# VH-VL binders against Cytochrome c oxidase assembly factor 8 (COA8), part 49

Target 1, 167 residues: Cytochrome c oxidase assembly factor 8 (COA8), of Homo sapiens (Human) (q96il0)
Amino acid sequence: APERGAERRDTAPSGVSRFCPPRKSCHDWIGPPDKYSNLRPVHFYIPENESPLEQKLRKLRQETQEWNQQFWANQNLTFSKEKEEFIHSRLKTKGLGLRTESGQKATLNAEEMADFYKEFLSKNFQKHMYYNRDWYKRNFAITFFMGKVALERIWNKLKQKQKKRSN

## First folded at step 21 (VH-VL)

Design jl7 (from jk1 with heavy chain Q100K)
Fold by ESMFold2, last read:
Structure jl7 (fold): chain C 167 residues (1-167), chain A 124 residues (1-124), chain B 108 residues (1-108)
Amino acid sequence: as target 1 above (167 residues)
Amino acid sequence: QIQLVQSGAEVKKPGASVKVSCKASGYTFTSYGIEWVRQAPGQGLEWMGWISPSEGNTYYAQKLQGRVTMTTDTSTSTAYMELRSLRSDDTAVYYCARDKLYDFHKGYSPFDYWGQGTLVTVSS
Amino acid sequence: QAVLTQPPSVSVSPGQTASITCSGDKLGDKYAYWYQQKPGQSPVLVMYRDSDRPSGIPERFSASNSGNTATLTISGTQAMDEADYYCQAWDSDEDYVVFGGGTKLTVL
């Protein structure tokens, strides 16, 4: 009987990582970092007898993960595009080309880049503030539903214990 | 009102040179770059190069290296483009355009205002 | 070799949605810009930084950019929208600016 490996035999040839969680896992699974957001996705376990409350909790967690992945994927792409435009604009004002004579991509030194990094962080301050507010709001809701699920499970245990006592 | 007013149409013979002017008004001339773009009759836009009026730095399209010179006169807020060794395929409308350089909050907005164009016809 | 490819023409009925594409290798990693040129006139910037609209451009103009393709979309197309449309991005090889070949939008 051949031993089950950690990776699937046929990985994608394009360098794109495709995470496949183990089959019949009874636990949530954390995958590798997403290419665009740099965040690790959670692959949520769907139990056979999931209560309506448990389903709502799982969907809220899934929606929060997608929202978070989208935010950071968008933020990373915007940073990259703005950085390249800043570099190209400054090279252009200096009369320099996009590549050096040696063929290397022309760049600015760290001192020239400091203005960009400072201002990019500054202009994103409000966006990050709203992201943090929404992140806390979502995580408070998740924690609240986790508490409700915990109470539901305690009540079910008490109900089963009461039935055994009454027999 | 921001305006870029170009010199009039020109007819040239092959091998000659042409110098097109572009007078800017309504803004601080040295705070923006000047781009040059041409368009052959019935064809698309072709970028030629640009100049920084504040520093005099230029960068020319590879196709035109050695044949084009761009200058400015900041005292008259005027940019110039000179194209040498003219050929029949240089027949085009030549545009100047303002280049809003990168701003951290507004970003980069190339070609935000255009001149009216200068027709240069190269024929024997 | 980074070139921007546009269809040479697009035809649309008045009131319908026009879509003009611009294809280039990894164009979605760069900002794309769009210009409108009516006959006998200079070009006018109509979309910048992928999806931003300059003041004075109607809300029916929108744009997107992902993967290898940027798309200019005009909803509720009007006869006055009949023009040539050019996409633009920078070229990482040798020149700062590359334009697409242009797309003639015809409103039948």
Scores: ipSAE 0.563, ipTM 0.809, lowest interface PAE 1.3, mean pLDDT 83
Fold by ESMFold2, last read:
Structure jl7 (fold): chain C 167 residues (1-167), chain A 124 residues (1-124), chain B 108 residues (1-108)
Amino acid sequence: as target 1 above (167 residues)
Amino acid sequence: QIQLVQSGAEVKKPGASVKVSCKASGYTFTSYGIEWVRQAPGQGLEWMGWISPSEGNTYYAQKLQGRVTMTTDTSTSTAYMELRSLRSDDTAVYYCARDKLYDFHKGYSPFDYWGQGTLVTVSS
Amino acid sequence: QAVLTQPPSVSVSPGQTASITCSGDKLGDKYAYWYQQKPGQSPVLVMYRDSDRPSGIPERFSASNSGNTATLTISGTQAMDEADYYCQAWDSDEDYVVFGGGTKLTVL
């Protein structure tokens, strides 16, 4: 993926700073999946002349990404911890050890594990409901502020045109 | 009221055996596991093993394998731990504790209730 | 075999916050449990599943677990909190249960 930074006149010591050099594109970047959440983080571009409203939108997007990353990291960690406790409890009830004769971790059969998977999701149903509600609320707020930023940009263009016309 | 009441203190000679009892009350005995933990004087907690009263299955700490036997009597709601071939380093307070089995809705709570402890002293 | 390492002692003044650590390789991938043992008494569960508090345990007790370290925190420490504290986790190579070595909390 192309890596583009903000263009600045003092970024590189070259003679091109006296010219109107070609602008480099600046974009948000999407990174690899996070090890714990399995979500791909967005690395947000911060322009030099970001308005207070644009800053608020970017911070809301960053907060929402962090919230979402945290939710799935916590969910995945909880799933792993619950799974291991379930396996250990069942092995213990059967009088079996934690390792096979070859030293590999002991596991349960597929039917027992399927019961765990089903019941884990059922146990976490309310948490998923609240997550979906909060995800909707956050994305609605982001969309609302995107609209406000768009109107701000239109208004600033109209103010600049009105000032030029009145001069 | 959930309670685990253990047998009284014992004094034993090296090479002897000891059997500690743990009588459970206030809950369905066969629905929970029983864990055994010991604590040498001035030392930390050491896990000894576990027994399922409903199935009679056991699992012992590797250090104690071959010297320990855990049993239950479901008719009296009592768990037993027998340690054989006693050595002076087996001097400790022996605890039983309840082990709440994994439940999809209630979760897992190991060692949620403990007995009062049984001092076993091994001296020549 | 998994090893849980605790400091042998921690001293605090009354009213101050006490922190007792428990270190183990990837301990944050497991649930951690905490027990309080007063002299001459059996242990009592004070925190379970990393940060959950059993009923009857004062709100000044809290806990966390991340990375290689679980931490038991007692805010507003009182003289009655003077005890030995043990961490515990599952997931041993040869044993189901591993306890930390214990930490003596002294309230001076």
Scores: ipSAE 0.517, ipTM 0.790, lowest interface PAE 1.6, mean pLDDT 83
Fold by OpenDDE, look of step 21:
Structure jl7 (fold): chain C 167 residues (1-167), chain A 124 residues (1-124), chain B 108 residues (1-108)
Amino acid sequence: as target 1 above (167 residues)
Amino acid sequence: QIQLVQSGAEVKKPGASVKVSCKASGYTFTSYGIEWVRQAPGQGLEWMGWISPSEGNTYYAQKLQGRVTMTTDTSTSTAYMELRSLRSDDTAVYYCARDKLYDFHKGYSPFDYWGQGTLVTVSS
Amino acid sequence: QAVLTQPPSVSVSPGQTASITCSGDKLGDKYAYWYQQKPGQSPVLVMYRDSDRPSGIPERFSASNSGNTATLTISGTQAMDEADYYCQAWDSDEDYVVFGGGTKLTVL
């Protein structure tokens, strides 16, 4: 059994700007993009009479969101660090300073950066494939539970109509 | 086995120059950079500069610009660091270290092997 | 000039966990490296790229980077771990390489 290399979860600093929706909100709220993941967090509304099935759906959506936030925060951080290291290494190899004569941060040309992006994507290809697979699985599960919740709501509405006709 | 062997201790007068050697063995000399770091007695590590043996490119710490020269001899797999206009505050142990060039697959690990250090004493 | 700040000293009892911090501006966006230096010896790379361990370094050594602080952790600290520890990162402003001021780890 290939030892699943423990993905060292580089814990992105837990300082996700917790956008706090207004207390009286009866709707899901979308926050600003997170500074690390660049994903907009969704604050899910909790109904007063939340069914067990609705609760399960909400939790699954929350867990999936957190999983996405963590994944992209870590990927973006890794990308940033590797990019910086690449630039510095290349500039160093060329005997160039980190700043231009004008005091601007020295950059590599578009061709050199294209090579970096290509190699970075190649290196992370498997990781992205696993992410995509898990993303589809999670979204399929969410969709399935959305369907169940929809059916439950229809059934409850029908029962209420029957009770009103019998009285 | 990978080794960096430095020249022996030096005693110099203020205003003199010192040239420290670093002989590399156990790896392809031109495939890696050489870093130079110094450490004053009881102080921390100070980066001095870098040289690419393959290209001859150098980058020096700003503080040492104009006073330091790094060179390599590929035939002997030896790096040299020359420091000119020596001052008392240049008294330090000088280290060479191997710099592993950036690799897309293996990553970057600078300073993975160090020389034993060379004490340079600047005294009147 | 980018400055990496380390505590000047850390003390730990044998078998306990030692933690050495390194703080710097934008260090969270950079890889951190760690070196061990024993008295009268050359520095030795103990951690690279925040959390990667070189061959020959014991598993009790680990490192992490969170925000602008890198942390070297030594679990089950032994007497042989008594040394000076230096963090290192790339500088984006002036020089390519910057070292922390060093931390003396004492095992009591």
Scores: ipSAE 0.730, ipTM 0.900, lowest interface PAE 0.8, mean pLDDT 90
Fold by OpenDDE, last read:
Structure jl7 (fold): chain C 167 residues (1-167), chain A 124 residues (1-124), chain B 108 residues (1-108)
Amino acid sequence: as target 1 above (167 residues)
Amino acid sequence: QIQLVQSGAEVKKPGASVKVSCKASGYTFTSYGIEWVRQAPGQGLEWMGWISPSEGNTYYAQKLQGRVTMTTDTSTSTAYMELRSLRSDDTAVYYCARDKLYDFHKGYSPFDYWGQGTLVTVSS
Amino acid sequence: QAVLTQPPSVSVSPGQTASITCSGDKLGDKYAYWYQQKPGQSPVLVMYRDSDRPSGIPERFSASNSGNTATLTISGTQAMDEADYYCQAWDSDEDYVVFGGGTKLTVL
């Protein structure tokens, strides 16, 4: 069994979105984009009479969100670091300064940057494939639990109607 | 085995010049850069500059602009660092180091091999 | 010029974990490198690209980089680990390379 090299999770600091929804909100809230992942976090509403099935669905959605936030935060950070290293190394090898005459940060040409993007995507291709696979798995699971919750709600409504007819 | 062998210690007077050599072996000389770093007695590491043996391109630390010249001889796999207008504060151990150029697969790893250092003493 | 700040000294008992920090503006957005220098010797690369370990470096050496701080961690510190440690990163302003001021690790 090939030893799964422990992907040392460069733990991007989980920038806990400081967005606090109003305490009396009866709805899910969407926060501003996270500074690391650029994903908008969803603050899930917790009903007072949350069923065990609803709770399980909520937890699965939260876990999936956290998983997505961590993945993209790490990918964005890795991309930024690799890009910067590439630019600096190429400028250095050319004997060019880090700044232009106008004082702006020196950049590489579009062709050199295109090569970087191609190589970066090539390196991360498998990682993105696994991400997509796992994303679908998680979303299918969420959808399945959404269906179960919907059925539970229908059943509960039918029971309540029967009880009202018998009284 | 990869090795960087530097020239011996030197004593110079203020205003003089010093030229330190760094002979590389065990790898393709033109596939890597050469970095120069100095360390004054009891002080930290100070980056001086680098040279690309393949292209002959150089970049020097701002503090040393106009006083430092880096060169390479690809035929002998030797890098040279010349420092002019020496001052007492230039007294240091001077190091050459191999700079691993950016590799799309391995990334960048500067200073992966170092020379043994060359003590340059500037005294009146 | 980017400045990397290190504590001047860190002391640790044998077998304990040593932690050496390197702080710089937006250092977490760059790769950090670490060098060990023993007295009278040349520096040796001990960590590269935040957390990668060169061949021949013991597994007790690890590193991380987040926010504005890179950290070198030495687990189960040994007497042979007594040295000066330097962090390094890319400089974006004037020079291509910047070193930290160095940290003297003493094993007591």
Scores: ipSAE 0.790, ipTM 0.927, lowest interface PAE 0.7, mean pLDDT 91

Design jl7 (from jk1 with heavy chain Q100K)
Fold by ESMFold2, fold request of step 22:
Structure jl7 (fold): chain C 167 residues (1-167), chain A 124 residues (1-124), chain B 108 residues (1-108)
Amino acid sequence: as target 1 above (167 residues)
Amino acid sequence: QIQLVQSGAEVKKPGASVKVSCKASGYTFTSYGIEWVRQAPGQGLEWMGWISPSEGNTYYAQKLQGRVTMTTDTSTSTAYMELRSLRSDDTAVYYCARDKLYDFHKGYSPFDYWGQGTLVTVSS
Amino acid sequence: QAVLTQPPSVSVSPGQTASITCSGDKLGDKYAYWYQQKPGQSPVLVMYRDSDRPSGIPERFSASNSGNTATLTISGTQAMDEADYYCQAWDSDEDYVVFGGGTKLTVL
């Protein structure tokens, strides 16, 4: 399944509605949904004394977010293009115009649209299977490095306790 | 092997009509649509309309509504385009082209085969 | 009444890369198609669905479509590529098909 907390970076136009983390933030920030992917981006906090392991984990999370954002942006655009082309082709086959007599966009009924949804899912099945596999693979790697960082922090606390006890 | 062979050049007077034929071969005629496109001398391509040989359904460009009629004869695998009330600005090469309908795996490929074109000259 | 705008002409030296643009409002939200028409001949489909190449079209032909602009690119341009090039897209409002005005590619 897609990572829900990684949707948008701070590239919005200037203004009150633009996303901008607080100047003195010590936390990751979750922005508004990206227009193209519909995923909310995470803006990662970079601490001043980040360890090499902590940096590796943060970059892996950033890269995974970028990959996920791009995948869904592409899928949403492809879905939209294919859907419009299918509808136009079917209306054309029926000898119908692109608009009804009332001026509204002509459409197909639910039964006709079911063929499109079925075929789109079937055509993209393998791509989504590879996406799911890669998503799990990336998240296992992230979890692995999260564990390594946690152990590093525990070991550092134990080393500090050893020094305090000996004094 | 797929071919679209059109009728020969025609010269017409203003106010007359013209009927251009397009004979298809090398494929099942009723399984594909036929599109019509024209090109005035030295100008670009202009879409005219579409016809389904299997159902007889048509759709014409808004600019040409009321002046154009497209028909087919499935027994001869031939499509026809008739343009009425001709004007001098109707002078053009008229093309027929095959319309491969939506294929979800290959997408939509309009105009995959074109006829050789038919020059229609409208002059007084 | 969508309008697809192309430059009237593009000139290139043999072996160089030619780039032909097609501009339209939100064209990147639609599939774009490209046709080649040599003098005195009927058009031939050279690119479809933004970037797909029909069999029989040389690899030096490529295309892209993003934002408001689709681009046909011919690398290693040859004298035989001298032709008029037209872009085409679906019109979502009145007519099913809209063609660009055409671009004359000259190879000097």
Scores: ipSAE 0.550, ipTM 0.798, lowest interface PAE 1.3, mean pLDDT 83
Fold by OpenDDE, fold request of step 22:
Structure jl7 (fold): chain C 167 residues (1-167), chain A 124 residues (1-124), chain B 108 residues (1-108)
Amino acid sequence: as target 1 above (167 residues)
Amino acid sequence: QIQLVQSGAEVKKPGASVKVSCKASGYTFTSYGIEWVRQAPGQGLEWMGWISPSEGNTYYAQKLQGRVTMTTDTSTSTAYMELRSLRSDDTAVYYCARDKLYDFHKGYSPFDYWGQGTLVTVSS
Amino acid sequence: QAVLTQPPSVSVSPGQTASITCSGDKLGDKYAYWYQQKPGQSPVLVMYRDSDRPSGIPERFSASNSGNTATLTISGTQAMDEADYYCQAWDSDEDYVVFGGGTKLTVL
């Protein structure tokens, strides 16, 4: 089995969005879009009496978010680099400078860029398929744990009502 | 085997011109670009320019515009770099290199093969 | 013209890991390339597109590019790795290609 060389994922520095939710908030907060992934991070609320199941759900959501952030950050970076290289290569092949006579950045036409996008998507098709598969798996797991947490909360409310009736 | 073979060392006077050749073998000459890079003694690499053998398109480093001309002969798979109005600061080893054109599937790898270099000495 | 800055020299003991940096504005948004040049020889491509290794280059060579810094890493450095190393990237302003100033790696 050829040892799949561990593609050292250039981990885009996780620019931890310095968005600090208000300390007294009992809600999840949505931060501004991350500069690399363009995804809006969710700051998850941590209850004082978080159950082990709630904690597990929160951690799973956090991990899934981090996974998504990393995926898209890396994908966007790769896209940017590939696009730039394509543009440079194509301009170079045409014998054109990086700047027009007016001093503007030289660009490729819409058709050439469409070809780039098509080929980029084609090249990354498998990667996107795996991403989608894993995305569904993670979200199904999250949904499952959401259901469990909901049931736990219902059960705890029922127990509290019974205890109040017995006293 | 892919090989770039350059012309021999040259000694020139200030104000003269030099023409360095680079003969390519082992690949389809018109499917790749040729890049030229020079290196002054004890200095780093300086990009000079590029030529497309297929289209004859060229792009030269801004610093060398007007003084450098790159050409190709597809029949002999040979690239040429001519530098005019030579100065003492043009004393360098001149390299040709193969430019692997952008490929969506294989990626881009510029300067994947280099010539052995040509020493050009500009002396009074 | 974009400027790529390299340390002029790096020294490492045999068997140790050498790290050579290349810094440039927005270098992390571009692909970085690395070349090895031994004395009296032509440059040899050792890394391309940040982290890809050409055939024939030892696995001890690796590279990364993040932020404004590309790094060439040589693990288990050997005496034969003594050379000048140059980073290269696309120029976005004037010329198509820019090289770093080069780093002399000495194996002590």
Scores: ipSAE 0.796, ipTM 0.930, lowest interface PAE 0.6, mean pLDDT 91
Fold by OpenDDE, last read:
Structure jl7 (fold): chain C 167 residues (1-167), chain A 124 residues (1-124), chain B 108 residues (1-108)
Amino acid sequence: as target 1 above (167 residues)
Amino acid sequence: QIQLVQSGAEVKKPGASVKVSCKASGYTFTSYGIEWVRQAPGQGLEWMGWISPSEGNTYYAQKLQGRVTMTTDTSTSTAYMELRSLRSDDTAVYYCARDKLYDFHKGYSPFDYWGQGTLVTVSS
Amino acid sequence: QAVLTQPPSVSVSPGQTASITCSGDKLGDKYAYWYQQKPGQSPVLVMYRDSDRPSGIPERFSASNSGNTATLTISGTQAMDEADYYCQAWDSDEDYVVFGGGTKLTVL
């Protein structure tokens, strides 16, 4: 069994979006993009009479969102760090300074950067495959619970109509 | 075993020059860079510069520009650091270190091996 | 020039956990490296790329880098861990390499 090297998750600071939806809103809200993940968080509405199934769906959606936020925050940070290190290493190897004669940050050419992107994607390919797998699993579960909640709502509406006809 | 062996201690007068050698062994000399770092007595580490043995490219710390020259001899796997116009504040232990070049698979690790250091004393 | 700030000294009892911090502007966006230097010896790389451990370095050594602070953690600190510790990162402005001021770890 290959020893799963404990990827110590560099916990990107969860930049909790300070977006607060209006208190009287009965809808889910989409916040601005998170600064680390670049994903837009959804603020889920909590009904006063939330059913156990609705609560389970909401929690699953929230957990999936948090999972996505953490994954992409970490990936973006890793990408940024590796990119910077690559650029610095390459410039250093060339005997070039960190700044151009015009005082701008020195950059690599498009070919060198293309090589970086190719190698970065290759290195992270398995990680992305696992992410995609887990993403589908989570979304299928969410969809399943959405269906259950929809059925529950239909059933409750039918019961209410029957009670109104009997009175 | 990877080793960096530096030249012995030097005593110099102000205004003189010093040339420190660093002989590398146990690895392919041209596949790695050489870093130079100094440490004044009781002080921290100060980066001096870097050289690529394969290309001969150098980059020096801004503070030392014009006074420092780094060279390599690939035939002997030896790096050299020359510091000119020595001052009393140049009194330090000088270190060479191996720079592990960027590798997509293995990562990047500068200063993974260090020489034993060379004490340079600048005194009147 | 980027400045990396370290506490000048940290004290810990044997068997306790030592934490050494290194703070710098946007340090969390860069990889941090850590070096151990014992008296009269050359520096030794103990951590690279924030949290990676070189071969031969004990598992009690760990590191993290978040926000603007890198942290070296030594769990179950031993007397042999008494040394000066330096953080290092890439400079973004002038020089390629910047070192922290160093932290003296004392095991009491």
Scores: ipSAE 0.795, ipTM 0.929, lowest interface PAE 0.6, mean pLDDT 91
Fold by ESMFold2, fold request of step 22:
Structure jl7 (fold): chain C 167 residues (1-167), chain A 124 residues (1-124), chain B 108 residues (1-108)
Amino acid sequence: as target 1 above (167 residues)
Amino acid sequence: QIQLVQSGAEVKKPGASVKVSCKASGYTFTSYGIEWVRQAPGQGLEWMGWISPSEGNTYYAQKLQGRVTMTTDTSTSTAYMELRSLRSDDTAVYYCARDKLYDFHKGYSPFDYWGQGTLVTVSS
Amino acid sequence: QAVLTQPPSVSVSPGQTASITCSGDKLGDKYAYWYQQKPGQSPVLVMYRDSDRPSGIPERFSASNSGNTATLTISGTQAMDEADYYCQAWDSDEDYVVFGGGTKLTVL
């Protein structure tokens, strides 16, 4: 088995969240987790002879990934902002500062933080239900078009075989 | 009709104290915090501190530690801010403002209603 | 320590769009709040939690916050919008509140 050298990576310092696939790849690639959404992006391959149906499927997959990445990036940021606002408000009510005497960021006890987590989930329940519904709808559409592409490829293969027999 | 009505303008000598009142109406006084903000002539807004009428807890801006005392009287729905050892750079308009604390469904909304302001002039 | 930087002034023509910026380190990780103060009056809350508009504030007021910059945007600017505008956020260190230095909006 020949030993291959270390795979070259085009990614910049940790502040850059985009994975760079090999130059001549003919496959989809799964990159590292995005900094904001914590989801791994797919980098889609575009073949030379992509049919209109295959293009539709790829676009649908790309759109679904963009939608999912944006949803979770936004939710993670909103969670962080609401958590900090809750902590600051409770510390303020107690007459406490934002930092302990040692300079560490002040926190609330586990019981108080549990109140926040419970209420945040309750507040966002409907939003997450709509997300789940839309996620299933998008995935059903993708599966449907995957089936259509598979049938198209079978028919094209059968047409090629029938053409060879006519020779 | 939510309203915060402050006491009238005052002129003080350096070293004196001033106590500004802020009478709240149109809402449940103990359900909201009271913030104090000042604005020197021609300058921007400077936060002074906060008081909870329900619990009596306070937190003061670091610049003013030891010189400021904030109190409330829940029976009259009135907040008070006392600033001691006055200096010429304490000349400002002093505002009280209502502070809507974190609500799990509406979030945090500081300074949603402001008093009309109280001019305090410190002159030799 | 925490500083919110605003331009001292912004001028626009009536009917044009005004943009007032507020810059601070990682400000997009916090909620930003905006206040309008007309001469001789107390401040009025015009935007809260980055982009929410209180009841009674005209729809031409909008705001955004990302990265290090929050922006208050006034579409179709009118003469009555002429005022000082302050941004506000939580202080990350000692005090609970930090205000920007203010921006004077002039409608010519």
Scores: ipSAE 0.527, ipTM 0.794, lowest interface PAE 1.5, mean pLDDT 84

